VH-VL binders against Beta-L-arabinobiosidase (hypBA2). Designs and how they scored, part 1

Scores and structures below are computed, not measured.

Target 1, 158 residues: Beta-L-arabinobiosidase (hypBA2), of Bifidobacterium longum subsp. longum (e8mgh9r892to1049)
Amino acid sequence: TNVDSASKSTTNVAKDADVTGTTYAEKDTNYPAKNAVDGKTVMESFWGTKGSENKTDTLNIKFKDGKQKIDDIRLYFYQSSSSQTISGYAEPANYKLEYQKDDGTWAPIADQVRTPNYAGANYNRIQFTPVETTTIRVTFTPQAGMAVGVKEIEAYNT
Below, numbering starts at 1 at the first letter of every chain, in headers, positions and changes, except where a header shows other numbers; antibody chains aren't numbered by Kabat.
ipSAE, averaged over its two directions, is called F for ESMFold2-Fast, E for ESMFold2 and O for OpenDDE. V2 adds 0.75 times the mean of E and O to 0.25 times the DockQ between the complexes of E and O.
[cut] stands for letters that were removed.
The coordinates of atoms that the task and the answers printed are left out; those that the model quotes come from them. Centres of patches stay.

## First folded at step 4 (VH-VL)

Design b01 (from m01 with heavy chain Y103W; framework fv_namilumab)
Fold by ESMFold2-Fast, scan of step 4:
Structure b01 (fold): chain C 158 residues (1-158), chain A 121 residues (1-121), chain B 107 residues (1-107)
Amino acid sequence: as target 1 above (158 residues)
Amino acid sequence: QVQLVQSGAEVKKPGASVKVSCKAFGYTFTDYYLHWVRQAPGQGLEWVGWINPNSGGTNYAQKFQGRVTMTRDTSISTAYMELSRLRSDDTAVYYCARDYSGWEPYYFDYWGQGTMVTVSS
Amino acid sequence: DIQMTQSPSSVSASVGDRVTIACRASQSISSYLNWYQQRPGKAPQLLIYAASSLQSGVPSRFSGSGSGTDFTLTINSLQPEDFATYYCQQSYSTPWTFGGGTKLEIK
């Protein structure tokens, strides 16, 4: 399905995306990357990086219906009730947003307006100049001693 | 207009500590990360670390871990970098620089004028 | 850490010349590459961010290109005020790292 460049929508085009290429998951049966694109922002359903030996972990989102026009990404982070505990979950120290260009190379999503400005414990909205792409990725830098948990990522053309 | 104004030159003995200040003007101090970058005489640029002025959170290059401390005072829009156990090879101009967004894409859009720190016996 | 290599380390040119400076990353950094200009005795100034985006107030004779590991800064028609040292910087991952610099000097 091709992109309708004039379309403004409340449809989350990241729902049920192909998350192949995501760098890590704690356990396939508990906290797989598919939990981040299942349409649920509840604490029982998240992608987790606990136990990852990588300095950063990347969530890869290939849209189900091919190339999409987007200008709005929403991230919901999981936080454990004891986020100060080593091996608990906390919002990342920061995160990077990239989209895949038509030639297959990756570029940063430019002109971002983030609310809140830094990673918030739960809800984060990132608005930007529209991009047309088949695939986005988010690279997370964890807080020292903490794992990252992503309850959901949503992508819209608002 | 945006401006970062740093404290004056310092001369220190090996083993001492130095504390450099960077005062921000023309923007909301807590909305942007501040980085510290140094440059030894005739050499290139080396990143030291950042501070988030809103939270006080910091991130230091591993080379400086245990010797550098970054702090801020939001009441006077001023950030500080303190480097301890100084060695002669810490002699450099130290710059503060504003990170446009505090998130990616990261870039340093405004820089302080620099503070020369000389470590000499 | 990501290593940044600039070439050449110095270049001599005349006013009106087209100058090209290269920057290579030791691993893919997508387009997270910035260029800074440092005039003698001054702090660095941002020229280009995100590999190809021109900073507000920077003359259009400056342009950046590249992605992945190989990047280029081009000055299309050199002016007297352009004689300076140029640094590339990756902003893909901490620690932020800079190239060794390219000194552009008058011929």
Scores: ipSAE 0.015, ipTM 0.633, lowest interface PAE 7.3, mean pLDDT 86

Design b02 (from m01 with heavy chain S101E; framework fv_namilumab)
Fold by ESMFold2-Fast, scan of step 4:
Structure b02 (fold): chain C 158 residues (1-158), chain A 121 residues (1-121), chain B 107 residues (1-107)
Amino acid sequence: as target 1 above (158 residues)
Amino acid sequence: QVQLVQSGAEVKKPGASVKVSCKAFGYTFTDYYLHWVRQAPGQGLEWVGWINPNSGGTNYAQKFQGRVTMTRDTSISTAYMELSRLRSDDTAVYYCARDYEGYEPYYFDYWGQGTMVTVSS
Amino acid sequence: DIQMTQSPSSVSASVGDRVTIACRASQSISSYLNWYQQRPGKAPQLLIYAASSLQSGVPSRFSGSGSGTDFTLTINSLQPEDFATYYCQQSYSTPWTFGGGTKLEIK
């Protein structure tokens, strides 16, 4: 009966993060990048990549309180199967998670355990070996003919 | 060209351990996860686990947890799978197969030639 | 664990035939299903990933379709080198699981 609840994080360190510095030009002004870190997982609030001419688009998430230890990222995607859908947006075909090292270069987040392990679910939890960083980036590959819709990105130390 | 080359056939007694190697050629060893998949004679494919050669991190199927250990040596681009406390039903061809590190979708684009492990008295 | 069921377990066909192989998941796996071909005495080879994407170098007579729980591999105009065993595999959730295989035999 000895349950250690103290290991569970309740703080989303990505909320209200600085999302400037993405490689996407933000031609889709209706669904700006700040929507991915606003604490809302509803379909009315997502980051959209419509109008991107890039094969993949990145969202840079710089934590507002500086360097953080994280081991848990949660991604919520706009679903193309939603009954009251906005045409031209879909969950990504896949995604890549990276963190910024102290020298400014990017490294993959290692040892990811993804639930589910495909990229396109409404809710995706990724657990990994803890990293200490100021900034993470997520690179999204769209489905053919579709823009990506990202409702929310959260980061925790569980 | 991309190639995964595995060690030769092994014959072991019940209770012994076996260590199979998989050497990578033609790509950056640390950019791809390596999976191990086995196939008993006349049977289908069964996933054993994966190793991330960059970090050394591993993930094993629950059935093999406690009996399997996966390691790698980045200096020679080689991954290893060690299976202990062997039983006759561990007799199978063991394959290594690569998958891209940190990306999805997961799929095995290149496979080793396989290593036959026979467990008999 | 996600169970993968293939049907039929074996099929006999002639060169030039159109063959379809079915794969069913015990729960929704979206489009994260792969198809592999295994010729006798050889390692499996990737044919199709993400349900419908043809692997580079694989002949266009192979195609995949489906999403959710039901998937199909189709071989148009069967060739002699296509007589092999075919496996579906889900990559939706760990542990990764394969179907039981479909053996394609000469009629």
Scores: ipSAE 0.006, ipTM 0.537, lowest interface PAE 9.6, mean pLDDT 85

Design b03 (from m01 with heavy chain G102Y; framework fv_namilumab)
Fold by ESMFold2-Fast, scan of step 4:
Structure b03 (fold): chain C 158 residues (1-158), chain A 121 residues (1-121), chain B 107 residues (1-107)
Amino acid sequence: as target 1 above (158 residues)
Amino acid sequence: QVQLVQSGAEVKKPGASVKVSCKAFGYTFTDYYLHWVRQAPGQGLEWVGWINPNSGGTNYAQKFQGRVTMTRDTSISTAYMELSRLRSDDTAVYYCARDYSYYEPYYFDYWGQGTMVTVSS
Amino acid sequence: DIQMTQSPSSVSASVGDRVTIACRASQSISSYLNWYQQRPGKAPQLLIYAASSLQSGVPSRFSGSGSGTDFTLTINSLQPEDFATYYCQQSYSTPWTFGGGTKLEIK
C-alpha cells in the first residue's frame, strides 16, 4: 500500500442512508428509492420513476451516521439496451447536486468536475471542493419519453 | 474569447416558420448547454428551452411544445431554434445563451446579440 | 411553474445612492437564483449567480443575498452606467422563469 493512498477514505457514507423524494421517489414500488443506496450496482437493483408526470424527480439522501465530509459522489444509471428499451428506464438527460446546510436550507455543490462530462449510461464520478453535510439531494431531468433509472448513489471523502 | 453570434433579423407572416442560428466561438461547443430566451418589445425575458449540443437532447417550455424545435450542427459549432405556426405575439428578440455548466443547468454566462423576429401581416 | 416576483418595478435614484431590489419565488428554489443587468438595446449580462456569487469582471459594488424564497440584489454607491433594467431568474426547475424586471432610472 502507498502511504498517501492509505490516508484516504474508501467508505461509502451514502450506503443504507435514509432516502426520500420531494417529487416521485416512492411511486414506482417495483423499483423503490432504497435500491439506490443498497450497495449494489447491478441492473436488477435500481430506483425508477416510471409513471411520474413531473418535469424532474428528486432523491434526498440523509447519511446514516450524521454529518459527513464529502468531495466525491458516484452515480450509476440503468443501462439502455435493446431488450430493456420497452421498459422505459434510462439515464437522465441531466442532474443537479445539492447539499443541506446547517440551517436546513439547500445549496448547490459548487466546483464540480464530472467524469464523463455528461450523464453516462452506467458510471459517473463527480468530484468537488469538500462540503460537510448530513444530507445531499440529486434532482434528475429525464430524457424525453423515458423514466429515470438509478442503480446506486455513493458518497466518499477521497 | 467566448462569443455567440446570431443570424440576422427576420420578418414573417402569421402561420410561417422561422429558423434562427447561433454560432459559438472560443470554447468547446459540446461542453455547454445552450438556451433560447425571448423578449417581446418593451417586455421581460421568457425562457423557450435548451439543447445539449453533445447529445442533441432538448427540453422546451410547455407553452412552446409542439411548435419549437432545437437542433445543432457540431461540425460548425452552430445551434438552431425553429419556431413554427408563428403568431403576432411571437414578435420578439430571440437570444441564445450559454449555460455555465455542462449537464447541470445553472446560469447564463454569455449571451448572443439577439435576433429580432417580427410577425405581422 | 415557479413564479418570480420583483419589487419595485421601477426606482429613481441618484449617483452614489445604495439601491436594493427584491425578488421572491412562489416556492423554495434553494440558492438557484441569478441576477442579470440589461442596458437599453443590449443583451442581458450576468451579475450574480447562485444567489450571492459575483461573476468575474462585475464590479464589487454589486452583491446578492438570500435563499429559499426571498432574495435581494444590492448596488452600493450607484454609478451612471448602472441605470438599466435588472432581472432575477430561478434555475432550480424547468421552465426557468424570470422576474418582471426592475428599471433603475436617474433622479
Scores: ipSAE 0.015, ipTM 0.577, lowest interface PAE 7.7, mean pLDDT 84

Design b04 (from m01 with heavy chain P105G; framework fv_namilumab)
Fold by ESMFold2-Fast, scan of step 4:
Structure b04 (fold): chain C 158 residues (1-158), chain A 121 residues (1-121), chain B 107 residues (1-107)
Amino acid sequence: as target 1 above (158 residues)
Amino acid sequence: QVQLVQSGAEVKKPGASVKVSCKAFGYTFTDYYLHWVRQAPGQGLEWVGWINPNSGGTNYAQKFQGRVTMTRDTSISTAYMELSRLRSDDTAVYYCARDYSGYEGYYFDYWGQGTMVTVSS
Amino acid sequence: DIQMTQSPSSVSASVGDRVTIACRASQSISSYLNWYQQRPGKAPQLLIYAASSLQSGVPSRFSGSGSGTDFTLTINSLQPEDFATYYCQQSYSTPWTFGGGTKLEIK
């Protein structure tokens, strides 16, 4: 059976989300977690994990307008290159998507279809069976010797 | 059908290096991470590390950092694990395993047959 | 690192018995828990993923349950080919870690 299209939205419900609970913030840089939910996918606006001593870092996203139905997450990663002045960041080696259940516990997002199945340097789309939740989190494993940079996360009910 | 085929048994002297191969069949090599797991005789399973065949990115267990190197050759769908400065306690069967990453978590759905590496003087 | 503890380390059972194996994580791993079976001289093979999902081709007598820190693998009506070593594994966080194994032996 098809999903009821009347309930669908093109609104990015992650925009301006509460990112309190994110596990790391760089000191003395302008790459705070709020940059991942500011609606910009430009090079200069990302959340960075440089200097983190954690094996993984988690971006916590509590939707601005409470409980939302979502089935589509889009991740944009920052990548250092020879033409850029900001160095030491790469797309993560992998990432995990979880949502918070009504009882406050976390569960993996089910039936994910990832494009690409590995973390791509710029754009990643993850489609899944709809979930209703107030909060999602993404846990990133960095590539060896690199920090993670997340330009933006978007969440939709497509 | 999906299959991971590993190179044959190796006997090495202490201080030598060994390079084990894992050739993938029946799927797109760059779409799935590959892990290396070892098992010493009569012991349990120990994770060594993983490689992302698409990017060449790697992650190694702390105890092997500085001694293990994982690489791949996408033209022949083959991953490699090289372990240097071998000790007698590196004697183990080494497995490669495919990570079915991206669908309700992560799990090793297909394993290679294993490669016995014996380190003796 | 997340430590995985299995109990018992060995269990003796007869064909037709119901066997349960426990696995405990040192911290919450949600449902990122897998179970593998290793027959003597063979590579491990996947039985259960995501705590309770049965891998295609695995007999329905195998089932998994649990979430957070406490997990169980159950074999209803044990068959001769089930005498093997069983391992749990967390895939929640790197480094990936396995339980110490549970050897299922003929009584």
Scores: ipSAE 0.008, ipTM 0.536, lowest interface PAE 11.3, mean pLDDT 86

Design b05 (from m01 with heavy chain P105D; framework fv_namilumab)
Fold by ESMFold2-Fast, scan of step 4:
Structure b05 (fold): chain C 158 residues (1-158), chain A 121 residues (1-121), chain B 107 residues (1-107)
Amino acid sequence: as target 1 above (158 residues)
Amino acid sequence: QVQLVQSGAEVKKPGASVKVSCKAFGYTFTDYYLHWVRQAPGQGLEWVGWINPNSGGTNYAQKFQGRVTMTRDTSISTAYMELSRLRSDDTAVYYCARDYSGYEDYYFDYWGQGTMVTVSS
Amino acid sequence: DIQMTQSPSSVSASVGDRVTIACRASQSISSYLNWYQQRPGKAPQLLIYAASSLQSGVPSRFSGSGSGTDFTLTINSLQPEDFATYYCQQSYSTPWTFGGGTKLEIK
C-alpha cells in the first residue's frame, strides 16, 4: 500500500499462493479463496465465508516458491456498511496464525505483535520472530451473526 | 489456586540495575504470556512489556527499549524483568500479570503482589 | 498511542448507591476494554473484560457497557468492599494503555 513503504520494499511471498479455504468457501464462485492472495484490497475481491456451516473458517496459504522465511503478515478484512451492496460481513472476532513445520504438523506463530491487538476493519499487521515454512494457516472466528471476508493476506520478510 | 509471587522490595542508586522475579503457581507456566506493568507512587498503571514463557520471545514498550530485559526459567516457573540504568522516575511498584488469552483476548486475570523499586541516593 | 480518559477522578458515595464510572478512548477500540479494581496497597484485580464480560467470581452488581470510544462501569448497589480505585484499560493496540483511575470514597 502507498502508506506502508515496507510493503513496497519487500516481496509479498503470499501473492498468487496455492490457497485453500473451508469446503463451503471453495464452492462460492463469487468470493473464492484465491481472492485473498491476488494482490488486490478492493471491496469486491475477497474470500467470503457467508453461509458457512462451520464455527470457524480457515485459509491455508502455501507459498508458490516453496519454503520462505517470514516475520510479517498483513491481513485486510471486508466489513459491510449501509452504503455497500454486500451485507452481513464484519472483521472476525478473533484469528489464529499457525505455520506448518517440516514434519507436517502445525505450530502457533510465536511472539506476535499485532497492530491493532484485535482484528480491525481493513488493515491488520502482525510482526513476529522469523519462521521458515512452506505454508501458513489462518483460522477465523466470526462475530456472532456475521461472516468473515478476507480481502488480502500478505507475508513478508522485513 | 493460580498465584504469581514476586520478589521483595529493592532500593537502588541511579545508574544501577534491578532484577525482579515472578514465580507462577497453579497452572502450566508455558501456556500463558506474562506482562509487566508498573505504577509510580500516586500515579496510574503503565505497561512495560511481555514475555512468552514457552519461546522466550519478548516485546517491550518503546519507552523501555534498550533498558529492559525479560527472561524466564521454565524449570522453576519463574519470569524475570531486569531494568538497567535506573533513574529516579523509575521508582514504582512493578507488577507481573498473566495474560489469559495470549493472542485473542488480552486481559490480565491474575496479578503478582507487586515489587516496590525505589531509586534514590 | 491510544489515550484513555476516565471521569470522574473521584466520587463519594454511600453503601447501597448506584455508581457509574466513564471511560473514553481517543480512537475506536471496538469492545476491547477491560476494567480493574485496586484496593489500597493491593494489586489490581480484573472485574470486566471485552467491555461487558464479567470475570468469574466477580459479583453481579458490577456491569460494563459501551463500544467504540465511550464505555461505562456500573456498580448497582455499592458494598463496603467496593471502595477502591477503578481503572479502564484498552486491549485493542500496543502499547496497552490505562485510564487515570477513579477513586471511589465513602460518603
Scores: ipSAE 0.015, ipTM 0.523, lowest interface PAE 8.1, mean pLDDT 84

Design b06 (from m01 with heavy chain Y100L Y106W; framework fv_namilumab)
Fold by ESMFold2-Fast, scan of step 4:
Parts: sequence; C-alpha cells; structure tokens
Structure b06 (fold): chain C 158 residues (1-158), chain A 121 residues (1-121), chain B 107 residues (1-107)
Amino acid sequence: as target 1 above (158 residues)
Amino acid sequence: QVQLVQSGAEVKKPGASVKVSCKAFGYTFTDYYLHWVRQAPGQGLEWVGWINPNSGGTNYAQKFQGRVTMTRDTSISTAYMELSRLRSDDTAVYYCARDLSGYEPWYFDYWGQGTMVTVSS
Amino acid sequence: DIQMTQSPSSVSASVGDRVTIACRASQSISSYLNWYQQRPGKAPQLLIYAASSLQSGVPSRFSGSGSGTDFTLTINSLQPEDFATYYCQQSYSTPWTFGGGTKLEIK
C-alpha cells in the first residue's frame, strides 16, 4: 500500500484561535491569553495567571476556521528561574482537557495518552481518539504558592 | 500487572492513632496519585484524601483535616495514611486507590484489598 | 460539597432482567461521573468513567448515560455475578463524593 485517500495534517488548528482566559482581560495584562496561540514557544510569550483569585484558571480556545477534527494537543509551560525577572511560575500540578459538544455542553476528552503522564515543565503531548469540535477548554490547577504560565497550546488533526 | 497491597487489620482504643500502608506493584509509583477512601460497616464510600507520590503534596477532606496525615516512601513504592485521635465512628475498612491525575477524567482504576480498622473500648 | 443522590437504595431482580440505577448531582458536573461495583467483602471495581466510557475488561451489558445532573447505569441482561452494590462518584471537583449506593439483590 503506497497511496491512500486518508492523509495526515501538520496544521496547528489552534494557531491564532479566538482565545479567552479566566484570569485577566487581555487588554489589561502583560501576559495575555493570545500569547498561548501565537505559534511561539519562547520564554517571553506566555499567558500568565499570577494574581488570580481563582483556585483554578481556564483557557478557552475557539478554532479560527470553525469545527475541526483533532487527535493531538501539545502544551508548553513556562517555568521561572533565578536569572529571570518574572518569578513565581511553575508547571501546573495538573490540567483538564475538555471539548465543546454541538449542543454547547462540555465533555472531557476521553482516552488520553499523555507524555509525560503529569505536567512537564516544557513540552507535553496528549494524544486521543479523534474529536470534532469548534472549541477546547483547558483547566489548570497550580502548584501550591505558584502561578501557571502557558507558552503555547497546539492542536493537530489527522 | 498492577496491584496495591495494604497492611493488615488493626484494633485500636479511642484516642489512639493508626497508620495504614499501601504498597504499589506493576507500575511507576510516582506517575499516579493515590487516594484513601473508607467504608464503615454496612455503609457507603467516603473519600479521605489524596497524595501525589511524585511531590509528596496532599489534599484532605475537611472532615479529616487536623487528624489525617498522608506520606509516601518512593524507595519502596509505599504510601501511608495515619489517622489520629481515633473515635468509634472511625471504625471502617480503609482502601487505597490509584488515579491517573495527569489524565482527565479522574477515576479510581485499581484499589487495594482494604484494611479493617476497628476502634473500640 | 457536591451531593450525590442515588436511587433506588435497593432493587430485587432475577437473572436476565434489565436493571436501571439513577444518580443525581446537586449541581452540574458535566460528564465527570464514574460508576463502581462492589461485591460483598471485596474492594470496589471501576465499571464506567466519564459518564459513558466502559472500563477495559467490563462486560458490554453495562452502560452509562447522562450529563449535567442526571445519570443512569443500565445492566441489560443481569448475570449471577452482578448481584452487588453499585456506587456513583463525581470527579468534577474536590472533595470527591459518592452516592449512597444501590444494593442489587437476587429475587
């Protein structure tokens, strides 16, 4: 078998998505939600939750081109170091992945295979049974005394 | 194969403390949270708390706050639950249960066999 | 705390019967609901997670449905090994809470 009608996509459907976070209004923050979908995984481009009064914080990612089939999500977290002026950030203690169903309700993304199983400081890959949706939601639980920073979230379909 | 093996039955007097162990086999101990759930004779299930074996971080139900302490020893893949100032209504089977907390939804996929703790005068 | 109400508290049935057990949450928990089976003298076992996902190794006669506040566990054709107590559990937010249990008894 050489050629098949099915093909893989390398397109990140989350890039430049309509993204909202629970911590801050984008116009009033130094670390806006749009930084999580700008195609950059560099240290200075992240969405930050420092100063949040919430026990958990959420990113809603509405794909730019409507309903998409996805089976692969990638998360990059920001972690503070002693050499940086930005302190108090560490990868989350855990995170939840949900998708919005056609009726507007939210459901967990089932059958996830995470690499690593817990939140890793830099690169996290989550693979699952394909889901068709317009919007995904990620809810983050911070480590005690720390804030969550998301450098990038990517979503791919096959 | 995955298995959680708990310590044997305990009989205690009111006011004493009990420490129950849960030893993990067949998986990477630090990859899964461990929860403690109890069940009084003839009653339902009640969540006590969880420990993250990787960090040592814990979360306890408010009802047990100040009386329960959860710890782990990664060198022997064992988690512990210590409950102090025991009352007769603490008489229950105590279970440890595994949950893949880095994977949503949260659920208890493997359970220990349970440890009967009897508190009587 | 999210309260989980299970009904009925007990049901008598015969092998081959279709049995339905209900679970209600005091607030919306989306699809974050799990079902466990506990046989007498044994630890609970996971049957269903995320409201409707069947755990590997669990017979297909078990199914779950519902979202939000109202959930159902169905056993399509009861077998002798199914006489046990069934518990629902919400995993939406801490503390994790269980229903009061439904005891399935042989008629």
Scores: ipSAE 0.015, ipTM 0.574, lowest interface PAE 7.0, mean pLDDT 85

Design b13 (from m01 with light chain S93D T94Y; framework fv_namilumab)
Fold by ESMFold2-Fast, scan of step 4:
Structure b13 (fold): chain C 158 residues (1-158), chain A 121 residues (1-121), chain B 107 residues (1-107)
Amino acid sequence: as target 1 above (158 residues)
Amino acid sequence: QVQLVQSGAEVKKPGASVKVSCKAFGYTFTDYYLHWVRQAPGQGLEWVGWINPNSGGTNYAQKFQGRVTMTRDTSISTAYMELSRLRSDDTAVYYCARDYSGYEPYYFDYWGQGTMVTVSS
Amino acid sequence: DIQMTQSPSSVSASVGDRVTIACRASQSISSYLNWYQQRPGKAPQLLIYAASSLQSGVPSRFSGSGSGTDFTLTINSLQPEDFATYYCQQSYDYPWTFGGGTKLEIK
């Protein structure tokens, strides 16, 4: 038999990605976009959109090692709670996943299976038909009266 | 069988409030967002806002901010849209519609039958 | 807000005709474009989603195409039940916005 299967990978290809295409950075705070690709899912390390005047904000992830094959994205959201002093952040109402095609245009990632089926407060896994791309982006719609906090995004070929 | 069933027609005076209901059948109520879309007689479709039935979170079009309130009751799988300080140009059929807001692609796959709200003095 | 422009606003056609309806977005919306059909006195029904995906139960004579800013709905071999108003909708950015509608009338 000469049938090959795709290799499983534990490598997060989004780690240390170039996030300079991200649409918003908070002024005078410690919540820059690089916190979403630093490999940490702790409360102290997230990207925040507080004070943004944009209707939506987009996190841009350009892989550090060029074009990658991916089929699995994991998103961790920050949610304010009474046990924390940082207030005004919640998981987004909704989010969109897109990848950049070779001609530079953007296309939706197709055939997504989301767990949970809505934007969960902490861990969200999105599995899909593999795509090959240099750059992905996630566009977040905030809940009314709240800013979005993204602790981490990970991308894998599983 | 998925179905969205809305409350009956309402006639209101300018300055009053109206509360329209949308009851969901045939699926898990908390798994899908519900949007409200209106249509004035002989006119096109206009998006009003959405509610996440799981969290109670909402998002309203700027035009309606401060006049619209969306709520839900998970025990009876029902969403509500309340519009206050009604004007004659709020006269429209109001639809609820289900979307895949936690899942791409995004679209309205099921619509309620619509509720006619007439605002006249 | 993203403005959606449909052309024509109305079109007269005969059974068996091929009909094309255009929809233009004021900025790029990738493939986040849906088409709905509304018959008189009825709620809208989903026809096409993600620019080109045919909704389950919708006849194959309907097709959608386009990406970015310019989109097209095509009805190949028009049937009597197709006389209705058609709306495009972008789901790329809130507020979600609709085109002004295209009324398809019997010739």
Scores: ipSAE 0.013, ipTM 0.624, lowest interface PAE 8.1, mean pLDDT 87

Design b14 (from m01 with light chain T94W W96L; framework fv_namilumab)
Fold by ESMFold2-Fast, scan of step 4:
Structure b14 (fold): chain C 158 residues (1-158), chain A 121 residues (1-121), chain B 107 residues (1-107)
Amino acid sequence: as target 1 above (158 residues)
Amino acid sequence: QVQLVQSGAEVKKPGASVKVSCKAFGYTFTDYYLHWVRQAPGQGLEWVGWINPNSGGTNYAQKFQGRVTMTRDTSISTAYMELSRLRSDDTAVYYCARDYSGYEPYYFDYWGQGTMVTVSS
Amino acid sequence: DIQMTQSPSSVSASVGDRVTIACRASQSISSYLNWYQQRPGKAPQLLIYAASSLQSGVPSRFSGSGSGTDFTLTINSLQPEDFATYYCQQSYSWPLTFGGGTKLEIK
């Protein structure tokens, strides 16, 4: 079956997605990958990569209701400030968006328009040519000496 | 060696259209985004838009939306920028410039020599 | 749109001098700032990308620094070929925008 529940919708099809396959989880803090799909963009609810020895880390998003049509992804990053208790996080230096093809291989999402064009500290909107897929992933390159924090990822068919 | 070679100078009347070409040499044409940047005489640089030569996808600055069209021909490694309904304030040198994938760090590592477009009544 | 302001608009210097050029963004752009050099009658050339990364082939006397809203290009021990106009560019948000340029002239 191929259920498209997001046709011209405000429905976030990434909410409560299966994040199994995410490449890293912080064991000493409470910043698991499910925090990135819980519907909350608050500062204390994020997925963190602090302590990862990987050059990049990937957040895996398998939609709850199967195959979805999407053309709009929204990413909210956590950024530490000198006035905050939770330190050592900054928006990534770069990130890549991919979708899983029916044969199980990964392909770049084409014709992306990013606002802002690089990773912004809080809110990032990526619009693109519609894709129909069960699973998307975002691969993050951290800034030197910093960890990545993702408050939320949302996916829509606008 | 990487080189971007642009078409020659154009003189147009207000209301006309101009189509500038940018031919790529020394690299795989479809691997790099191409941007268009203009510079009015004695003035600074202004971004016009980009084209992804692989997909043909484009993104234009709002002030040019509806008047600019960017295309490419992969068989001859050439990108085109067409600007319609020309005004005198469109008089400028138009540059094409290469950027490695629009989804990676945006910076223009190679530039064409520029094409002077003069719009006069 | 993000406004980029360069200062000074022109600067006079002698060969061997250390020159600094400033660039300010109207909002935070993190480190997504590039510097270009344009010699008279020629296309711009990339000097520095991502605020501080020196482009391959560019002399080490050029360096960039800054983050957020305030950025600086430094030319240590100015050479005759460095007399040109310098532009900063933000690559943080669409549309891409350039500073007004700083013309470096012989004193």
Scores: ipSAE 0.016, ipTM 0.574, lowest interface PAE 6.2, mean pLDDT 87

